# Miniprotein binders against Primase homolog protein, part 24

Target 1, 337 residues: Primase homolog protein, of Arabidopsis thaliana (Mouse-ear cress) (f4i6e6)
Amino acid sequence: MSENVPDHQSTNGFSSSDFFVPEEEAGKKVVLSKLVTLMRKLSEQGIDAQNCPPGVRSCLICPKCEVGDSGEKSLTLYIYPDGSSAKWTCRRKCGLKGVLQVDGKLVSKDPIGKVERKITVESIKLEPLCDEIQDFFAARAISGKTLERNRVMQKRIDDEIVIAFTYWQRGELVSCKYRSLTKKFVQERNTRKILYGLDDIEETSEIIIVEGEPDKLAMEEAGFFNCVSVPDGAPETVSSKEIPSESKDTAFKYIWNCNDYLKKASRIVIATDGDGPGQALAEELARRLGKERCWLVKWPKKSEDEHFKDANEVLMSKGPHLLKEAILNAEPYPLKS
Key: E = the ipSAE of ESMFold2; O = the ipSAE of OpenDDE; V2 = 0.75 times the mean of E and O plus 0.25 times the DockQ between their complexes.

## First folded at step 19 (miniprotein)

Design a52 (from a51 with R16A; at its last look DockQ between E and O 0.84; V2 from the best seeds 0.74)
Fold by ESMFold2, look of step 19:
Structure a52 (fold): chain B 337 residues (1-337), chain A 96 residues (1-96)
Amino acid sequence: as target 1 above (337 residues)
Amino acid sequence: SPELKQEIDELKKKVAKLFQEAYRLWDKARQLGDPELWQEAWRLMQKIFKLKQEVQELEQLAENGDTEELKEAIEELEQKVEELKSEAEELEEKLS
């Protein structure tokens, strides 16, 4: 991916160094036999490689992303010319990735994807905030004191400065999410997914969950420090399926990772965005957390036909007092939907 | 025009100083926790954000060299700076 440079210590999504195994194996007949074996094994994984020549990148429809979600060819397949192995990566949120060796079992190519990277402020080259980013937050009614408390930082990516939302657990940096001033997002690869502001709910019986990091910061301006935000975006709609097991609940992995914090709460106030995806997120969270201990915030009216979208919008328009009132007026989450 | 660009640069410095003062007042209002003072300080901040945007647009005009239009725009923005400076002084008195 263009957002992640292969030669940097931080991440690798796709690298030209992965194109080749040096040296051609024994004669052409042996290589052809290996290629036939690879094609058969790829087919067993649902990957149709019939029209995928070795030695070049081929783009295919991802077998995991389900037909009907997208017509995009999001799966990149590479078959090594010596017939020794093939690798594939899906660029979509499903994250399908694998390596197949002609003489071996299917394996995950990168054990770093299963081992959470350990990062530091220094190792990912975070910088103190410049005036431009502090002004950006001031325009959102978020003070420098709130930024300092949350250790909001910055990073230079592609000659652009971006906001760095730092994710901490018990004083240790766990992950980082970057946001450009034009609302483009990048997250540190292969880091543990946790809630933003997790240390603020360690010893609380009441927890507020908002959707975005700016909303967590806005809640602090209203005097609520027992607040966290989710690290990922909201789903488009509520799933009709049963809640997946922990190992399969990839989209909500952060709930499972933070269970020791969340299970202590007697009251969970869900204050996600007021739009359709935000309502879907609220339902998915409440299903997992236990609706009987959840309350739902309904943002105040902006006009007769429209409600404020999120906590930061309320703060910017109405100030911290009205934001506080909206939270205090949360209603019990509906038990059946 | 290099002369007009210098005037714009000095206007930018005035706006930056005004922003620093308004931010200080807003931070003080934030600490006091008074809703009316917070809103008054926030309104001043919003006006200054708009002023900063207008100065950026003026820089674009200076880039293309339209001198007569630039002179009028500079004078208008200088007047806005003085108005907002007076507003900040009144707010500071309230915050004392």
Scores: ipSAE 0.685, ipTM 0.881, lowest interface PAE 1.3, mean pLDDT 82
Fold by OpenDDE base, look of step 19:
Structure a52 (fold): chain B 337 residues (1-337), chain A 96 residues (1-96)
Amino acid sequence: as target 1 above (337 residues)
Amino acid sequence: SPELKQEIDELKKKVAKLFQEAYRLWDKARQLGDPELWQEAWRLMQKIFKLKQEVQELEQLAENGDTEELKEAIEELEQKVEELKSEAEELEEKLS
């Protein structure tokens, strides 16, 4: 009587299919979007949070204490893991304390008055120009003498060299704008926005305003030292709105910050790019500066159907004499929009 | 070839020296404020910028391994260096 022991059917182990719960991915995307918004809003408060992981207590330089040489990371920042809020506190005598909600109002007991960081050439690690960057400007008909006078420098960021346009006010370094070889622009964080070349117009009754820092340098090659450029470039279109009050005119805050220089000008030559954004910038500048003081440069023809785009293109194509002529032939700014 | 790489490195040094000379002449023309001399010096500078670009393209060609095309291209650019030296000498005479 051979007892047939029944074959134990191997129970196929249910592979725990990793239920990628679509809700977790959606939740992660929402948190990431909140974190991006929170990082932007922290930057608007003078808090650089880019290297501050959520859920971790980060130590940063205090924007309110940075008025002194001590690189001490006295500001404690905490970003909530959900991206909903951030809180900061300075451990120094300044007592700086705030809470930011991503969807809410800033609950700061101390309004962080946008504390403009004091910077020096040494503190931001600027270097003299290498030959590669000098060649880059020489290819644009901009001399080493013009670069030196305008304190064009470089910075090493990781393995890359970037051009550093230094912004000065009364002989103090106020801001810096970095240009990569890939034409990416980055401004030094939590610094005062001013015009590039501001000290060159301190005692001038006539000023030239251009769009780019290279165009300001090109104007100097044409013999114009009374030239400034705008820090933020051109807007895509003219605003259909009335000119905002100073407190609301955030896009043109650099005009207000330079008002003590600009109010002395009897004549303002606008020499922005010949394209739609440059024309929009010209109108927005003229509206703020007073159209009755403004003159508009018309770039010379490049071909039958094309005009030169900017001062640097005129310099490279026709030389400093024709650039000078274009500036001298500026027309009164159109009073009727 | 290691030899062709050395020839390209020598060509780069010749172009760099030529650029320094043409830059000196252009800066002199700029200081004089003569529009014609400025344009002549600038035209020389533009030819040298083009030559510098052509020498960079040779470095990429050297990676692809065509040895004969690379030799011919080096010889053409060496001729171009000598032409541009003569143009620089003529400009120096006008600036003197």
Scores: ipSAE 0.734, ipTM 0.892, lowest interface PAE 0.7, mean pLDDT 87
ESMFold2 (binder alone), look of step 19: mean pLDDT 86; pTM 0.837

Design a53 (from a45 with K20A E31A K46S K56E; at its last look DockQ between E and O 0.14; V2 from the best seeds 0.00; counts 0 for: pae E 20.6 > 1.5, placed apart)
Fold by OpenDDE base, look of step 19:
Structure a53 (fold): chain B 337 residues (1-337), chain A 96 residues (1-96)
Amino acid sequence: as target 1 above (337 residues)
Amino acid sequence: SPELKQEIDELKKKVRKLWAEAYRLWDKARALGDPELWQEAWRLMSKIFKLKQEVEELEQLAENGDTEELKEAIEELEQKVEELKSEAEELEEKLS
């Protein structure tokens, strides 16, 4: 009588938990991309949302009510946690109200009639640079002469001194971008978006376009006066969409506002950051400016596996000569993406 | 340690001063149009830039690192500051 011992097939239960991790990460990346797009689109409405966490009601100064230094945070902004939309309402008499969808058309009944404010150095309370801010630029290999020529100023905002990058057009102050020592950027509200250093390219056939205002200053230390920087930072990714019409190309409105300068250029050197956003900006610039006129800077190697990020890092690490060489060694922009 | 953080903050101030001095010397060399002195000043700035990165790395290590290892690393970076300061003084003499 042979006892058949039953083989217990151990069913290894694959726990279904491990498959959900990739979808949650993909979901988070999609939400982040939506939030960044939403933040950009809010900025295009004159709504600085950089310090406005999603899912929280933030109080901001109203871009329509701010005909002056009242400091009153009368605009309520709410960004949806999924990044799909934002809504704002002013509590003051201006009644400013809007809804922005990330994927949709701006459903604003009141287009913020973007009355570009006229500003002056005095009206926005700009000051000459203090020694601390001069030292901050000296530590970046940027001279006081370059700061002065580029009209880099400061502003006191509460108890903080911020760097003021002044944007000029035909000798008039058009806009200002503020940088804290903590690398927070704020642009002067309801001002015309133009390139930084626009007057330096009015009569030039060759133009250098960099990402940051410090990179524009770094180019000057390398002996390039024909350099401009973009007012808004790089997009995270190249748009898969065709170039919007001028009226819809709000993210690149600064290019359109500067078209009279940029159309005169026979050669455009794109010297944006070496990172993914900077490469995306380069493509977005080149496709608008005409790729056939564009040249692309490749930043030199920092190490075997790393390249310098930007013009200012090259200037700080390797000097104006290597920065100049990198610009002179720019390659024709790739016509095929 | 709060003390080590203060030492790192003082080291950062020393490095910033040294950078400003080396930059002044480089700008002076540039203004004179001497390519050898300009290259020497630039090499000095490049060493100071590396030292600045090492101090920034040390600050990150100070959040999670061993106190003794951090102290030794601070002392080594302080020695490099004094060496590079001596190189800056020698370059200033050549630019005089």
Scores: ipSAE 0.008, ipTM 0.210, lowest interface PAE 10.2, mean pLDDT 82
Fold by ESMFold2, look of step 19:
Structure a53 (fold): chain B 337 residues (1-337), chain A 96 residues (1-96)
Amino acid sequence: as target 1 above (337 residues)
Amino acid sequence: SPELKQEIDELKKKVRKLWAEAYRLWDKARALGDPELWQEAWRLMSKIFKLKQEVEELEQLAENGDTEELKEAIEELEQKVEELKSEAEELEEKLS
């Protein structure tokens, strides 16, 4: 059209050349838009498709395989030429495969990144404690009232009954750690890692951190309810490296997950085991939490040359009063140690 | 030997029952808030814990030990069980 006049005149309205794209060219623009969208969505999955032509099987480095740095291109990607979808399959042991629709949801067998499971006492089949488990704790001087308060339960795993230490946050079951009577451990898979007894330190200015769940229970026998234990045990030695970023600090992920509780404390008493690994755990905790607000427990002597190893051992051998004394006598954590 | 193993297993069951009984009394004493009774119950539980360790040591000896001497040791530990049962009964009277 050579002149700009109102649309309602069929000859001199908006020109067909200006407003009416040939159907062939409009179809190509729709397909191109879909292909761009697919490439963006593939990138969000960790699949770089910028050099992968549609209609051709392209080999890429699999984003999930353990040998990704080796340069092997084990992931086969196919982008449909109409821009409707893409599919991929890894030919290695990781088993990654999936399909992605341009206008739909991702459908994959094994997506990158997992959602933490939501669990309940019923869904993971926890049971009330039997006499054998109660006897186990009674031998450790831990009362039935303490077990009930901490909702300690049991579960049958592989034809044996194991202790179930239930991890709660704001009244919701978050995770569970199982312990056999022969000291074998397993955690509920794909659950968030938090401190044991976390609800007991909600809005408290002073907290006690112990290494194991039995030690948290032992603290309650001495009258200390503001106590939590770590879920993962102790490292063998202190890392020589600087503290990793949150995304890379997997061994201490529970510290980051519980930061809202821990940052409020003005005083943190570290009462980990008295052996080498327990001392390493204390250092790793203190340097993450801020040594200036940390105190360190030294376990009392059980003989001229030997000290008790942990809170539960003190309770079992000497009763709640000596355990309480040990906690009250905690010393400031060394600031430059 | 299978005979000694069975006798040791029975002794382990008796010690477990004694512990469960003493544990109930100890928990009751703590709930009542009487420090003298709580300490008495604690001493009882400590003795039973030591007895449990002695039974476990006896079990290890049964792998390589003399059957007559082991039978005498079993009877000695059985008598300790009865003595501690009597102590638990006395404590239960004080807690009732």
Scores: ipSAE 0.000, ipTM 0.151, lowest interface PAE 20.6, mean pLDDT 78
ESMFold2 (binder alone), look of step 19: mean pLDDT 86; pTM 0.853

Design a54 (from a51 with R16Y; at its last look DockQ between E and O 0.89; V2 from the best seeds 0.00; counts 0 for: pae E 1.52 > 1.5)
Fold by ESMFold2, look of step 19:
Structure a54 (fold): chain B 337 residues (1-337), chain A 96 residues (1-96)
Amino acid sequence: as target 1 above (337 residues)
Amino acid sequence: SPELKQEIDELKKKVYKLFQEAYRLWDKARQLGDPELWQEAWRLMQKIFKLKQEVQELEQLAENGDTEELKEAIEELEQKVEELKSEAEELEEKLS
């Protein structure tokens, strides 16, 4: 057993196109769109590649052969830098491997099972927050009381302590998303995708949807507890396709998983980031949720030609009262798209 | 110098105690819901975060720095600590 401990090595395996070529070519936007699509399709297969850079081999816990919490990262994932495909192979005897093409279907010898894990705070070894992480949030104007209310915790992964955003449904821990202080993200594998703060919108007529967990926490500092954040990142652009069926809408599975909570709302305030991807996320959410019941937040000006990016930035700069006003001034979502 | 290293450690403790007090005041301002008090408390917190960073930079300088330069820098930061203590006391009176 001791001779078979796998080594993880980072390699400089990506292929750059040309050092002398300007990076302003239109092809760069096409590659970025393909990478976003690949990440979404990998997530559909149960492979969370959110923190896996293209062009290097990433080690992940294999979803098929990891029963319990062994911690061995036996799955190797490689995302091609041109955005055309990704491949994975498990080092263990389970035989899991596959290739996913951005414009094609999954090619797998041993498909990943879709069995959702049951987890607890104890089983995934979550810890109470240390001072370093509490100070990190204090610097973002997020109080310890807000952290406690949301059961924000921590976990030691390798030699680092990471923030643990705990996802709860009806009082039970369902999933957990980890964030390093350097913005590296990992999701607990084989867990159900739901909205962050889901229990806070049970039986409420008004719901606020923000993009990130820190923005949900910032909303609470402004007095809004009926708020959730999405578990995944924002798309680069709005899809030109019609809304997929539930079984095919993996990138927005959390909307379908949380339908019982979302269908009750008469008013949904969308307060995603003010950049291009955040606006694309708002459109994707609104067309799935029903634009007739959606309102859109426009973040206030930061300067003459610049607007705040998200709720936490508004909180840190303008305080909770101005954040509250931005939410109260949300406008009806445009019905034509 | 072991003596200067000990002085820096004591300065770090003073800054942390000041942070704890400022955080308590900021939390009280949060609960009151007054925008001006919240902003005043938040500005104090931001000044203390900057002071904390300055102490960390001083700690790095102490590994290879000039003893007289370090002594002067320590005195400057001690004065900032006392100034911010006074600011915290004024804020506490407003929050009474």
Scores: ipSAE 0.648, ipTM 0.864, lowest interface PAE 1.5, mean pLDDT 83
Fold by OpenDDE base, look of step 19:
Structure a54 (fold): chain B 337 residues (1-337), chain A 96 residues (1-96)
Amino acid sequence: as target 1 above (337 residues)
Amino acid sequence: SPELKQEIDELKKKVYKLFQEAYRLWDKARQLGDPELWQEAWRLMQKIFKLKQEVQELEQLAENGDTEELKEAIEELEQKVEELKSEAEELEEKLS
């Protein structure tokens, strides 16, 4: 009686390990890149979508209806989950409607003529500086008097205090740039882009242009009131292209918006950062302003091998007198690159 | 310790008063436009900013619970406050 031992065929169940197909990660990266581009292009239309999740209907303040205090989120925005396009519609009588494609086709019957939003100190809830923010500037050798004259304020946002750089034109508040203590910058939405300190150059024949708002404040500590800073910082590289027409020069729209002030200048001192982006900004400014009117600041040596980066670093390290000397020793801008 | 927390809070008040005085002196030096007085006042301000950081680090040390190391560090910073007060008095004499 041969006992048939049953061969227990152990069926090795290959659990189908979730093949994270590398194509899905690549696909997600492509969608993210499209979304970033789409968000930028929406911002260029005066639609801030930063807090608008894709695939969800978000309600925003309408950039065309925002003529007044109502704070009503009448604009419905929808961003497609693939980042290919966005669509918006205002529910109010303004009828604002548009479609933006990531490829650059704006299908809007009504161009959102960027209705420059009127703002006041009260409407954007700006506050006088607290001691913490005054201390932050004091640590940069910037006095309370310089902060007050330049109308540096603060804003409370979600229990955080942010620095508010107020942008004025002819005594009216035109824009505001917020700086967190974590160095995040946010500009007030749907506002006109101008130079920081624009009213200080209305009647001046000589103008100093710096990169940052702190550098404009540092220039005032050196005794220069004819200083302005750029709202958008430096480009990574000089454009190999010709200067775009005014209508296409979106990155430097603040120069065009300030042309009535800048055209009166006989001398323009460029005092941007000493780094590659700051040099790229200097060239892009000089090309637009006319190189023949431009002078370039060379920051003094910090060490044998290093130069100071910006006006505020010179102020903090060597004081207002050496900063003044560096500005007075500006050289004619190189006509040939 | 509640006592050490109170000592740190008192030290913070001393540092804040010292900062206000040094800031007043620095603003005076700035208004005079003297390069040497500005640099002296600014050096004092920088020492006080460093002291303010050291006091913030002391608050973090107080959470970790080493009581002896915390006492020694408080005493060192209190001594540094008195040194910087003397430097502020000397600068006030030069600015007068």
Scores: ipSAE 0.742, ipTM 0.895, lowest interface PAE 0.7, mean pLDDT 87
ESMFold2 (binder alone), look of step 19: mean pLDDT 85; pTM 0.832

## First folded at step 21 (miniprotein)

Design z10 (from z7 with K39E Q46E D53E K85R; at its last look DockQ between E and O 0.28; V2 from the best seeds 0.00; counts 0 for: pae E 2.2 > 1.5)
Fold by ESMFold2, look of step 21:
Structure z10 (fold): chain B 337 residues (1-337), chain A 96 residues (1-96)
Amino acid sequence: as target 1 above (337 residues)
Amino acid sequence: DPLLKLAIEFLKERVRELEDEAKRLKQKAEELGDPELEEEAEKLEELIEMLKEFVKELEQLAENGDTAELKEAIEILRQWVRELRSRAEELEKKLS
């Protein structure tokens, strides 16, 4: 058999390191990718396997049997759990039988971009609130008028609905934070971090800062519209380090991003959660904002040994009057805390 | 992509619910002493354990940033969860 002399040019020569991800010891880390490939190839063969788990025989209508009203599921399909192959056999006269072995595919990696995304309600597919979510908020003593004013929306992720807290600056949507009804949180990636409700403090000399979006909504039920919440979770403890420069203060970047709004305030009421992390958040905020213009809310007692945790809990349990009193009774922030 | 990671968390919750139901069904099958139903319950548990391993792989795939393959894998696993839920429901009826 005659073969050509190899070229000095290596345009058709591939090395495993250039075009393939090296396999691990057992290769089990790629089994799901093999199964995805098998499912695609089965579909190309006219076998609708979307309801056919691996490791069990599934009965399907044979794609080749030409029987008008028969409708019998005569095709047996088996997908091997290791993703190596699938086989099928029709029990009827057509004799359809086959096996399909998986081929590998090339995998490559790209880095995650850092450029801030521009988003709209439409581009991230936000929806008006359904009754379930409106009822969720009603149980928390938050009215539909408050939800409408704050443009609280929802998003469908698979078969689940999550709450969408929309972040606006000067009338434009900037970011969005999602909350499942079981308190799982996620933020739209690569969007600017700002305070929730930022437009409500643009023209005010007194502002209220709460920890969570439901607390901002609760403040409105008590008559306080000059309120914002932080976009991130509270730290566990106060940092022992000096306050970082703007470029390095990633955990509190929203303070720097909103400086034009915050610098105008003569009085800042800090009403974060009453637990350890909430107190740590209050300290981190106060030392950045200037403790001399900060006041601290202390939540009232729930029982002899327990205090309310946050503004929404106070509203739910005792109504807007007690919440209003807690805010009005805020005390100057301790200069030595 | 944090939205896809949230979808994965929902899948994990569905698989855990299936696992708990399968354990209850196996106990019921053992109490009845029907070997055929015991075998069916044991197979269901094996399939659910397989799904748990695939969800772990799905989480690792989410770290790579290839969203097209990830979305396809999520949909496939969602369909398999639905099928196994249906099989669990049928086994429950046989045990009643």
Scores: ipSAE 0.419, ipTM 0.841, lowest interface PAE 2.2, mean pLDDT 82
Fold by OpenDDE base, look of step 21:
Structure z10 (fold): chain B 337 residues (1-337), chain A 96 residues (1-96)
Amino acid sequence: as target 1 above (337 residues)
Amino acid sequence: DPLLKLAIEFLKERVRELEDEAKRLKQKAEELGDPELEEEAEKLEELIEMLKEFVKELEQLAENGDTAELKEAIEILRQWVRELRSRAEELEKKLS
């Protein structure tokens, strides 16, 4: 009776080494997000920290001294590299001093008023358009004459050239919006938000409102000089809430800032984008401006199932005559939503 | 978004160029034996290393899919890169 001893095959259990992602990497993910939040909160306090990297002392114009014309950078700002806080102090007699924490705790001895930054063409280093940007607009059926009249300029930012849409009020430069060739938009920080082309509507009874600066330029090619565009993009959806008071209507502060121009209009043609955001913008504009004064543009068909998106697309695809016809065929804005 | 990826790659390139420039400026400061210019060059290198870390955090934000925060972060980093380039140009003028 030969006892067969069973061969114990030693199964080498490969222990799955749990890839413990070190907890230290999860903590680092938070620093840039904290810095972004801190930069936003500094801007809300009227501190233009745009060119202030963390870990350095930056010198800024003091918002309390309002010594714009002297160019004296008397405010020292320091942002902590961990994004936890920022501190500032003015070296002048105003003594402005504060600390802002990323959690939103503000320790300031003096309330900083929201001071709108004054800018000039020279102070923001704007230059005339190069041929490449002129060609970019020519491909969009926008002429050099329209670009010149609307003071479309460029800015060199390192080796990148950006389009500069200049915002004027009564012949003064109030703001600027930059567009990269990659369609990224950036507005000049701590500047007054107004409509693009505001001076063109100062004495007009009829106004056209479009979404984009290129659409405002496209309207001029169609022979409409009474056109403005909105500085901020369209909201994704219409607010179910009542219209906020002026002090709370931060998203539409540009409408309030332009109210003296807009109140003179007897007729307002809304020619925002044909998409969901553009329709939401149209409703939010019409609610603020008075729906009874508003007219709505319907963009013509591009195909059986598709409409043109905006004024510039109509201009590029069908020319100024069809764009003019679309504006002239605007319908009364629906009073009931 | 491929345009956001391209913007991050462009930031990486501009930070690498700044790193090479800061290293060159530090060597020039050391060759001149000016302790104040050496300290300014070392400070520039520290700030560029901080930007390299933030570019890595930007890549992680791009993977997490928050496109709104990512766009704001890209723009802030572009501004810091410009400020550090201006500092490098000022240091180069002092070393000339």
Scores: ipSAE 0.532, ipTM 0.863, lowest interface PAE 0.9, mean pLDDT 84
ESMFold2 (binder alone), look of step 21: mean pLDDT 85; pTM 0.813

